# VH-VL binders against o94966r282to384: the designs that were tried, part 1

No score or structure here was measured in a lab: all are predicted.

Target 1, 103 residues: o94966r282to384
Amino acid sequence: LAFVKNDSYEKGPDSVVVHVYVKEICRDTSRVLFREQDFTLIFQTRDGNFLRLHPGCGPHTTFRWQVKLRNLIEPEQCTFCFTASRIDICLRKRQSQRWGGLE
Structure headers, positions and changes below count from the first letter of each chain, unless a header shows other numbers; antibody chains aren't numbered by Kabat.
ipSAE, averaged over its two directions, is called F for ESMFold2-Fast, E for ESMFold2 and O for OpenDDE. V2 adds 0.75 times the mean of E and O to 0.25 times the DockQ between the complexes of E and O.
[cut] marks letters that were taken out.

## First folded at step 1 (VH-VL)

Design d03 (framework fv_daratumumab)
Fold by ESMFold2-Fast, scan of step 1:
Structure d03 (fold): chain C 103 residues (1-103), chain A 124 residues (1-124), chain B 107 residues (1-107)
Amino acid sequence: as target 1 above (103 residues)
Amino acid sequence: EVQLLESGGGLVQPGGSLRLSCAVSGFTFSSYAMSWVRQAPGKGLEWVSAISGSGGYTYYADSVKGRFTISRDNSKNTLYLQMNSLRAEDTAVYFCAKESYDILTGYYDAFDIWGQGTLVTVSS
Amino acid sequence: EIVLTQSPATLSLSPGERATLSCRASQSVSDYLAWYQQKPGQAPRLLIYDASNRATGIPARFSGSGSGTDFTLTISSLEPEDFAVYYCQQYSNWPLTFGQGTKVEIK
């Protein structure tokens, strides 16, 4: 299933940015958990277009998206930001190397 | 210096095609989403299309969907708008515009930098 | 599509007066609203983002307020260079939409 619409790119030698295209994220009940080689996005949303793709779900439904990363990250230096149009996740690479892909 | 320079506008017949370009300098192009915004003579602003930094996601206003294609070449720091099946109501100044963000210190999706605009006239 | 309605269409004022411009959204945009200034023959200029944050280089006389559906741009004391058209824009939902504009003109 294409669970969440997303893309990613390498920002300079030290970072990977992941955009997740879900609107109207509930900031108080959404977060990103970072580990050495994966992250988990936990979110609730009022995005009607997203919810329509998941029958039986509503604004109180907690969605979980876990990504196993191609290379190691520095969990304590990773950040995330919830915007109106998307979720931005910034991964700090442990080693300054080209990944060529997210997973 | 951050700069967006548009080109490719001109006079075209109804049903014709035109490709607009926006040359970008002064920032890491692939890190920012870009949009095309148009303004008909004497009218307000109308968002036309947007593309993500990677080029993986594109969005279109209903008025142009199926006729216009937004694309980017990150190796050449250039944004494009391919306009097909042009109509008189597509006559406008077309602006390219850069989304603003700083994931580590702050973020907003408003357009912080705009090109000078290029005029597209669709007329017989 | 979220429709943004700006009022008034035209605001006729003198230099030194306070200008108050309104933008109303057809549904909530949270605080994902920007204000732009446009002078004849020029590209728009970002004034305010996230409803109330002034963009870099924008004079302190410009301020934004509001959240949800009702937003206001205030110019505390009009300078001659402030007579222009002002647009609100939402970036909460696709498609992105602009208001129809408010023209601030000299009396």
Scores: ipSAE 0.007, ipTM 0.588, lowest interface PAE 13.4, mean pLDDT 86

Design i01 (framework fv_imvotamab_arm2)
Fold by ESMFold2-Fast, scan of step 1:
Structure i01 (fold): chain C 103 residues (1-103), chain A 123 residues (1-123), chain B 112 residues (1-112)
Amino acid sequence: as target 1 above (103 residues)
Amino acid sequence: EVQLVQSGAEVKKPGESLKISCKGSGYSFTSYWIGWVRQMPGKGLEWMGIIYPGDSDTRYSPSFQGQVTISADKSITTAYLQWSSLKASDTAMYYCARDYYDSSGYYEYFDYWGQGTLVTVSS
Amino acid sequence: DIVMTQTPLSSPVTLGQPASISCRSSQSLVHSDGNTYLSWLQQRPGQPPRLLIYKISNRFSGVPDRFSGSGAGTDFTLKISRVEAEDVGVYYCMQATQFPYTFGGGTKVEIK
């Protein structure tokens, strides 16, 4: 994917939280991979509103969204959580500094 | 250099508990799945289960569900395989292996393997 | 569960000659993402398994080009173009398309 609906904010000096607005994520086939300056979200979903925006795709389509980050992160300290209404990604900054933006 | 180093050989009696380990180094431990594979003496390979250390999400083979517990401690980059009560039929070589996950996919293949832990259960 | 069947059970070969191992799955190994998660492993005597080939035909880092994989759907082949002494061991196919992951029964490659 070139784009997926998202927003982000800096949570204190040490973290960046990214919300990805896709519902009904299939946990068995979805994951977030963290590297030193990017992350990739890989997912399958049954979200009818999301799938309607992607003609030709269905519940078995694997979507990939990669974000090149403005600054370095600590991959081993980053986490993610699939909730009923969205995906929450928490990035741990390598240096405690203000980023001013995600990318 | 990616390495998986397993704990040493174990000799146990039926009914005893056991926990063996697999320590990862040379990569981001929380970014890859770790799988466990059993090899009975003179037999082939059997997949037991897999864990994602970043969130402890664990998947078991139906044959091993309820028979073993897979866990991980990301603070020391170590995955574990545990039995509450061993049986003679648990005698086998146990391997851990890293499941590759790249930017285009998710769990795909075992790229690096531990040296194995021999578990012998006899009375 | 997907059943993986390997033939032959053993393959005695003369040094420098080719060897061929077949792997057949009870169901298509094509994942919903379009990839086929079929890999080949080598286990030398007394050693842990080592990855040779992933996603049907891709050689893993450090694997000699005399090893090649091919196939599609349910029928897969591992070929060694010129068998060398260090190739002695048991070869396994493995599918990771769906849980549980399953292995073929193994093919023992021996020198005649």
Scores: ipSAE 0.000, ipTM 0.604, lowest interface PAE 13.3, mean pLDDT 87

Design i02 (framework fv_imvotamab_arm2)
Fold by ESMFold2-Fast, scan of step 1:
Structure i02 (fold): chain C 103 residues (1-103), chain A 124 residues (1-124), chain B 112 residues (1-112)
Amino acid sequence: as target 1 above (103 residues)
Amino acid sequence: EVQLVQSGAEVKKPGESLKISCKGSGYSFTSYWIGWVRQMPGKGLEWMGIIYPGDSDTRYSPSFQGQVTISADKSITTAYLQWSSLKASDTAMYYCARGEYDFWSGYSDYFDYWGQGTLVTVSS
Amino acid sequence: DIVMTQTPLSSPVTLGQPASISCRSSQSLVHSDGNTYLSWLQQRPGQPPRLLIYKISNRFSGVPDRFSGSGAGTDFTLKISRVEAEDVGVYYCMQATQFPLTFGGGTKVEIK
């Protein structure tokens, strides 16, 4: 994927939170991979609204979304959570600095 | 410096259990795949399986599914390859390798750093 | 599983002469994302494998420019333009386009 609906904000000096607006994620076949300056979200979903935006795709389609980050993160301290309405990704900054943007 | 250090050589008898290790250092252990490769004496390389330590996602080559267990312990940056009951046919050199993630499927594109190998000899 | 076939099984070469190794896959290695996940590894006697080339033609850090990779689809080649004594070993191709990852059978490069 070139794009998926998202927003982000800096949570204090140490973290960046990314919300990805896809619901009904299949937990067993979805995950987030963190590296020093990027992350990849890999997912399958039954979200009808999302699938309508991707004609020809279905619940068995594996989507991936990669973000090259503006600054370095601590991969081992980053977390993610699949909620009913979205995916929450919490990035832990390598250095406590203002990013001003995600990419 | 990125380094993978494997446990020492093992001499075992058929039926015994074994767990060998691969310790990563010099990089973020939970951000790269670890793969296991078997090389039987005088033979080529065989892919056994991979693990992503960040979420414990583990994938086995079909010929090794059920034959071995791959695991990882984030707290000591170590990956493991384990047999519940060794066979003489398990005699081989075993390598671990660090993998960059595959952007499409989530498994590794290529393996850039390799451990020194662990020789396992199984004989009666 | 994708089957990788390497030729020749053994390549005796004179120092300073070129060597060429072929790798053929049982199906196309072009992924739906447009990339071809074909790597070449070198294993010197008594040593672990070492990455030489990834994605057909990209040299890994520290790999001399006498090594080059080429190919497309199902047919790939590793070339050593001027073989040196340290190049003795077994060379393997590997595909990562489809799980499970698979290796070629290896090509032994020897000095004559």
Scores: ipSAE 0.000, ipTM 0.568, lowest interface PAE 15.3, mean pLDDT 86

Design i04 (framework fv_imvotamab_arm2)
Fold by ESMFold2-Fast, scan of step 1:
Structure i04 (fold): chain C 103 residues (1-103), chain A 124 residues (1-124), chain B 112 residues (1-112)
Amino acid sequence: as target 1 above (103 residues)
Amino acid sequence: EVQLVQSGAEVKKPGESLKISCKGSGYSFTSYWIGWVRQMPGKGLEWMGIIYPGDSDTRYSPSFQGQVTISADKSITTAYLQWSSLKASDTAMYYCARHESYDILTGYYAFDIWGQGTLVTVSS
Amino acid sequence: DIVMTQTPLSSPVTLGQPASISCRSSQSLVHSDGNTYLSWLQQRPGQPPRLLIYKISNRFSGVPDRFSGSGAGTDFTLKISRVEAEDVGVYYCMQATQFPYTFGGGTKVEIK
């Protein structure tokens, strides 16, 4: 997936929070993979509005979104959560520095 | 001081359009959601919808979807609630309220700071 | 939609006595993140609502310690340990676990 609606902000010096706006995530078949300078979101969704924007895709389609990060993270300290309205990803910075942007 | 200041009372006729405002100050406007809540005279609270000014992501209660439009202008730190055609049943006090940005580590609380309210009266 | 139901108090409260307000939800309020987004709001006559308690039991900044919240799942309680004259008003429970957010019908606290 080249693009999914998202935004992010730096939470204090140590963290970056990324919001991905897609609903009704299939938890059993969705996850986030963290590496030192990128992450990959893999998801399946039953969000009818999202799926209508992707002709030919359905609830069994696996979407993949990879983000190359501006700076290094601590993969083992990063977390994610599927909420009612979106996916939230919390990135733990390797060094306490201002990034100025996600990518 | 963190505050939300709403526009003044409105008296309108059925069929007229209306746009009321909620101006935020003392905080990062684009980092919090703004919600709208209706209270009909002598009745309880009803959630209408919510907007994230940073990207204009908007969520409506099904009861208000298509009845109102919620928008925001981050350049002047102001959120709006708009009707294309008012009905007598829209007579109510309308509150805006700030909703904490979601934090994956700690969660959130909804509607910590409230505006003073805008009374809208619709009568013929 | 999640329906929030509040029980009316049986009588006005005597100053200095405790008051207990009940709230029930039609389904569990546990969010997928493990938190329960149940809040309590106070509305004094002629004023906008004020946040008292969030996530069941956490007191919001500036709220007196005589207010406490408890509960889990679908059954929640707001307690005022020693009711004061300024506590007159309507108290609402609210769920923010899922859209649409919904409020209880309100419980009026009156002094004898």
Scores: ipSAE 0.000, ipTM 0.563, lowest interface PAE 15.2, mean pLDDT 85

Design i07 (framework fv_imvotamab_arm2)
Fold by ESMFold2-Fast, scan of step 1:
Structure i07 (fold): chain C 103 residues (1-103), chain A 122 residues (1-122), chain B 112 residues (1-112)
Amino acid sequence: as target 1 above (103 residues)
Amino acid sequence: EVQLVQSGAEVKKPGESLKISCKGSGYSFTSYWIGWVRQMPGKGLEWMGIIYPGDSDTRYSPSFQGQVTISADKSITTAYLQWSSLKASDTAMYYCARVYDEWSGSYYMDVWGQGTLVTVSS
Amino acid sequence: DIVMTQTPLSSPVTLGQPASISCRSSQSLVHSDGNTYLSWLQQRPGQPPRLLIYKISNRFSGVPDRFSGSGAGTDFTLKISRVEAEDVGVYYCMQATQFPYTFGGGTKVEIK
């Protein structure tokens, strides 16, 4: 995916939170992979509004969204949660510094 | 207009429970921390604690840990401060404040509620 | 906890004259990210606190340019270049470098 609806912000000096606005994520086939300066969101969804924007795709389509990060993170301390209405990704900064942007 | 509106003044007896509210409007409620500040009559400001409504991450100042409960309800954009058993020493003005935090490293309390006066006397 | 100490406790000032308030922290307020999270708040009688200055010297929107902040490390100053009647109130410094966030004891600015 070139684009998925999201917003992000710094949660204090040590963390960055990314909200990805896709509903009804299939938890068993979706995950976030963290590396030292990027993450990849891999997901399947039954969100009718999202799928309507991607003609030819359905609940069994695996989507991939990769974000190259402005600064380094601690992969082992990063977390993610799938909620009914969105995906919450919490990035732990390797160095407590203001990034100025996600990427 | 970004605004925090607090519940009205309370008059209570020692031992009673109380829950006061702070309703946010005009901004993304789940994207900013909300802090609670106590001001005892004629005294300065004391930081009580902070909550991030987006994930309910809550942190208390050591002197208030166990004395109060801070919570939030995202569906009605409201944060709460609660006592299970009030003491006369809880008599104070209580303020809520939004903590602004952005990519530029700005980290400050930019919007304050009007305050809730809590009076506890026998 | 970081202890914030303000001086003076009160500052009677003649209208149009400058006022200066000092704030000292028990520890450096320089965060590991390089920023110093020191703010100044104004509380007018009967009103909630209002943000004046953040990160030592940045004026918040709508704050008159007669207010300025300076300092580094553990010593900070708020200056009002020409005090006006509306400036009467208590001024607090606050640190958000380390949780729990802490306030100075306040400085009362009043007109002589």
Scores: ipSAE 0.000, ipTM 0.582, lowest interface PAE 14.1, mean pLDDT 87

Design i08 (framework fv_imvotamab_arm2)
Fold by ESMFold2-Fast, scan of step 1:
Structure i08 (fold): chain C 103 residues (1-103), chain A 125 residues (1-125), chain B 112 residues (1-112)
Amino acid sequence: as target 1 above (103 residues)
Amino acid sequence: EVQLVQSGAEVKKPGESLKISCKGSGYSFTSYWIGWVRQMPGKGLEWMGIIYPGDSDTRYSPSFQGQVTISADKSITTAYLQWSSLKASDTAMYYCARHTYYDYVWGSYDAFDIWGQGTLVTVSS
Amino acid sequence: DIVMTQTPLSSPVTLGQPASISCRSSQSLVHSDGNTYLSWLQQRPGQPPRLLIYKISNRFSGVPDRFSGSGAGTDFTLKISRVEAEDVGVYYCMQATQFPLTFGGGTKVEIK
């Protein structure tokens, strides 16, 4: 995916939170892969609004969104959660410093 | 037709609470953001905040954070702007407007495309 | 916050003549996705704002072709090729590249 609706903010000195606005995520086939300076969100969704914006795609289409991060993270300390309304991704900074932006 | 209809003018005293409404029709209410914009008498436009009714995700301008509450009830396709305690400085025209903020860029305007008629709020003692 | 600055017109516009409205941002409005989220709104006296232009230069549905937008980075212009009586009002630029969303101070268009 070139773009998916999202935003992010720095939570204290050592975390960055990313919200991805896609609903009805299929938990069994969706995940986030963390590396030291990027992450990849892999997901399938039944979100009608999202799918309408991607003609030819459906509930069995696997989407990938990769973000190259401004600074390093601790992959094993990062987490994600699929909620009813969105995806929450919590990145743990490798060094406690202001990033000023996600990428 | 796509339309946003706002509640009528209000005359209030400082310290009173107020909740004004913005009703959407003619489109999928849960698929668009609704923003609130203030216009002080004779002044320009100020963005207050936005809400995505589908999941109630709400973003505020820093200057309005804690000053107002934005909410929505998708069952009646209505967004709200609320004050717990009005001040004379809240006297203004308040507009609601539909926005495609953070929508998929290829097909979106990412702009306030449809506007309500406005609700005039006058706060005086 | 990104500050949007609009310059007032020096005088009222003559009917049929062009008008240019300038908007400057304190930071680049180019988003990381490559798009520039700058729009122009028109507010006629006593009316709510109306969208004219989105993403610098795209005319919104129903907007006459005498309105055009241009610019890049931090400098943007709205041009009315032949001003008509109905064009009287205040014109605002706004950005949606970065939170919080911010408006310019407005530029008043008056007819001579």
Scores: ipSAE 0.000, ipTM 0.556, lowest interface PAE 17.3, mean pLDDT 86

Design i09 (framework fv_imvotamab_arm2)
Fold by ESMFold2-Fast, scan of step 1:
Structure i09 (fold): chain C 103 residues (1-103), chain A 124 residues (1-124), chain B 112 residues (1-112)
Amino acid sequence: as target 1 above (103 residues)
Amino acid sequence: EVQLVQSGAEVKKPGESLKISCKGSGYSFTSYWIGWVRQMPGKGLEWMGIIYPGDSDTRYSPSFQGQVTISADKSITTAYLQWSSLKASDTAMYYCARLSITIFGVVTEYFDYWGQGTLVTVSS
Amino acid sequence: DIVMTQTPLSSPVTLGQPASISCRSSQSLVHSDGNTYLSWLQQRPGQPPRLLIYKISNRFSGVPDRFSGSGAGTDFTLKISRVEAEDVGVYYCMQATQFPYTFGGGTKVEIK
């Protein structure tokens, strides 16, 4: 995916939170992979509104979204959570610094 | 408990310099923007500017750009508002306030906690 | 700059009666992120401003439920369902959707 609806913000000096707005995530086949300066979100969804924007795709389609980050993170300290309305990704900064942007 | 404690009242003469302070406690000082607001006697509230103490990023209202300097010292969790040369028209109550969340591309949401105010009187 | 206009300028109310304050912006306060950064502040005589409502309708911690906010786009309202003696003061709307942040002119609530 070149794009998925998202926003992000700095949660205190040590963290960046990314919200990805896709509903009805299939938890068993979705995950986030963290590296020192990027992450990859891999997901399957039953969100009809999202799937309408991707003709030819369905609930068994695996989507991949990779983000190259503005600054370094601690991959082992990063987490993610699937909620009813979105995916929450919490990035742990390697250095306590203001990023000013995700990318 | 979040607190912003401002320095005491000042009585100054025109042409004098002044630096007033706002000390934050009970929260991560470098994680929130601090704003300054002016209230002239009997008048409403005016936005002056903001600072992010973590990196000293400052933004001013156009009406106050070049008239005051906003700064912060994160080692003592204190923000400052400074005049190089006071005028009688600077007589006012000055408030500091904490701003909530900074979102990428968006600086702030709302002022959640306010200082008690610093009264500045400039007269001959 | 976004201009914020409040009406009325003053609102004398009988104790226990409702009060309503309106705020109008010169342009939409909907940010590109979909949020509307419209807040309401209360300033009691001789005291600093206090946050009452943020993002149109969310009550800040410790604010009594007799205060409520509503509105969308350019027109916003603050309501006090049952005015108490401690509610006397000046009420301000403010926008943080766009720099510079701007305040309304204020509405004075008085008991009469």
Scores: ipSAE 0.012, ipTM 0.571, lowest interface PAE 9.4, mean pLDDT 86

Design i11 (framework fv_imvotamab_arm2)
Fold by ESMFold2-Fast, scan of step 1:
Structure i11 (fold): chain C 103 residues (1-103), chain A 127 residues (1-127), chain B 112 residues (1-112)
Amino acid sequence: as target 1 above (103 residues)
Amino acid sequence: EVQLVQSGAEVKKPGESLKISCKGSGYSFTSYWIGWVRQMPGKGLEWMGIIYPGDSDTRYSPSFQGQVTISADKSITTAYLQWSSLKASDTAMYYCARDYEVTIDSSGYTYTYFDYWGQGTLVTVSS
Amino acid sequence: DIVMTQTPLSSPVTLGQPASISCRSSQSLVHSDGNTYLSWLQQRPGQPPRLLIYKISNRFSGVPDRFSGSGAGTDFTLKISRVEAEDVGVYYCMQATQFPLTFGGGTKVEIK
């Protein structure tokens, strides 16, 4: 993935929340894979504004966004949620340390 | 330290059932795909299928669909390969291997690479 | 299915000399994401396969720098710049660009 609008923040000592601003996610063909120091977001979307930024792509195009994380996470305790306006990814830190940034 | 430890060698007769195992340790078991690869005596490698233990999503090579069952038990970080009825042609070394990730696109499934391998389970099926 | 053809079938090599193994695919291995999912595996006698190279030219952790991969499209090469005794074994190329995943037939590297 060339570009996807996102931001993140540390939620308390134990979590990092990542927001990915893409609407109309196809739940059946979208998911997040968590590993000890990275995650991959795989998604399909009908978001016209997003698709206009990627000429040649459509609702059946599978987009992929991989993020190498600054610090280790607990993959089994990480979660994600597709909302009407965005994707929320909640990362559970392996150790309660301040990250200062996502990557 | 990432490690995949497979169950020991098996000697079986045609028609018998068998379930072999692959236990992962040193990493988050539910976050990586586990694939199975067959190597017949003196031959090359054949990909059989793959499972994502986090949700039990399982994909089979067309050549092995219906011939084997792949499963996993998250509570003991173990993946399985199972036959309901063995044939002499199932005699082979079976490897499990961890795949970094699987991409699903409009053309189908794409696997990246197998980064860690188990030591193998030799299965011998003879009358 | 993509067919992977390796040459040579066997490669007797003098210790300390270079070895070269070729792998050709029946179709381009360039994925729609721009990556080429071509990897190389080493299998020493009696041992499980071991990842050497992934995505054409990236050396896996712990793999000596005498191993290098190159190529594009349908033609790929694995080179060992200076063959050591422990390099004896069978080498396989693998494509992961298109389902199902397929392997080359293998090239046996042995000391002459």
Scores: ipSAE 0.007, ipTM 0.632, lowest interface PAE 8.9, mean pLDDT 86

Design i12 (framework fv_imvotamab_arm2)
Fold by ESMFold2-Fast, scan of step 1:
Order: structure tokens, then C-alpha cells, then sequence
Structure i12 (fold): chain C 103 residues (1-103), chain A 125 residues (1-125), chain B 112 residues (1-112)
């Protein structure tokens, strides 16, 4: 995917939080992969509003969204959570610095 | 059913190259990490590294960085462990294992749920 | 690296009696997400390792309820309530909280 609806903010000096607005994530086949300067969200979803925006795709379609980050992160300290309304991704900064943006 | 099937035993001489395989079936191959674990004769388990076949992202234990290469070919659902030049100290049983993620948790590095049968590598002159 | 220490090195047990294996880590295994990524593996003679327990106390599919895990922080225990002949093998604890993953040295369970 070139785009998925999201927003992000810096939580204190040490973290960046990214919200991805896709619901009804299939937890068994979805995950976030963290690297030193990017993350990849891999997911399947039953979100009808999201699927309507992707004609030809369905609940068994695996979507991939990769974000190249402005600064370095600590991959092993990053976390994610699939909630009923969205995906929450918490990035741990490698250096406690203001990023000014996600990418 | 989930299965990881490894290639057969190898007998090699020091200095030779080797590539062993681990073929996954019964699950979405590109959706799980595959790790490699070494067990030297009569010894315990050592984690070598892990690969995500969906994009070939690899991570190595520091003691194995530069010693081996881990790769995967998602078109044939197979992961590989390879040496450019074997040493006698590489004699060991090598296991591949699927790394499961509890998606309610951190989403990285939780546990190895299914294991291959092992590939015995013997390096002697 | 986190060092994992298992005791005892070997445990000769009479059939039907309990067995207990201890695992200690050199650092806390609590991840920043609040979870503790401590697993227990069983390796029967001539066989690959098999997952028994993950995240301290959760039994993997197909694992008999005579196996139980407990602990917190740096001290963890695997218990077998009634040892059976098929339980002979080496048991390993493993941490996945911090890179690189590390294993305990193993505990050999034998029948007297």
C-alpha cells in the first residue's frame, strides 16, 4: 500500500506513537515488523469501509504498508496493539531527540 | 497441519561451502519468522538468527554475524542457512523453527512454536 | 547478553513423582510492553525441541496439564506434577525479551 489513513505524535522525548485507522484486523495473520529505520505493517482486515477503497481485494488479501522513518529506532523496544477501532504502534527512539515528523 | 521439513544430513570437509534448507507448509509462509538454532554434539541450544520471508529481513545473534548467511525463497516456501567456508567447529545439529508472535503483545520475538526435524552437519577431514 | 542459569543439571525421578526445574536470568525478563517472554522447551532423546510453555505459564497446544510454569522477573520454575516415562529428556528455558535470544544450559530428566 502507498497510503493508509494514519496520524502520529511524539510522546515525550523517547517515543513516537502511530495510529493506523483500519478496524477488524485479523490478528492471526497481521503484524508489525520493526527495523532500525523503518517499520512494515502486514495485515488482513474485514473492515468494509477500508476494503471498499481497494476494489478487487477482500478479507483474504494481505496488505503491506512500509514507512521509512525520519530517525533511528530501537526495534526490540517497539510495540504494537490491534484495537477494535485502530492499530496502535509505539516506536522507541534510539536517541531522545525531536523528530518533527514521521518520515 | 504446520510442518517444517529440513534437508538431509551432510558430511563435508573444512573449507567447503554448504547450504541447508527448511521447507514450510500448512501455513502462510510469508507471515511468520523462521529462526535457526545450533546444537553442538552433547551440548545445549544456541540461537543463530531469524528471517522474515515476506521481505527477507534478517537478524543475527552477534556470535553468528558474519559466520553464516540466512536467506529465504518465498516462491518455494523455503528458508536457507549457508556457510561460505566450513570449519570442524561447525559440526552440529541445526534446527529451523517457526517463530510465533502473540499479536496482542510486543509483536516481535515471542517463541518458537514448530520445529523442523534437524539437519546433522559433520565437518571432518 | 542475558545469561540463563538452570538448576539442577540432572534430575533422576521415580515414575509418578514430581519434578521441578529452576531457571534464573541475569536481568529482569519483563519487556517494555509489560510481558515476560520466558519459554520452556522439551527435547526427548533423538528428537527436535518441542515447545511446552510460553510467556511463563501458558501451555502450548497438546501439552499435558501435568506441566506448569510459574515465576516472575528473574526466577522461573517448570513443574511436572507426575513424571511419566515419556517425559525423559532435556528441558530448556529460553528468553526472547532481549536480543539476542538466549537459552538455559538444560536440565536432564531421567527415570530412576
Amino acid sequence: as target 1 above (103 residues)
Amino acid sequence: EVQLVQSGAEVKKPGESLKISCKGSGYSFTSYWIGWVRQMPGKGLEWMGIIYPGDSDTRYSPSFQGQVTISADKSITTAYLQWSSLKASDTAMYYCARHSIDVYGSGTYEYFDYWGQGTLVTVSS
Amino acid sequence: DIVMTQTPLSSPVTLGQPASISCRSSQSLVHSDGNTYLSWLQQRPGQPPRLLIYKISNRFSGVPDRFSGSGAGTDFTLKISRVEAEDVGVYYCMQATQFPYTFGGGTKVEIK
Scores: ipSAE 0.006, ipTM 0.565, lowest interface PAE 13.1, mean pLDDT 85

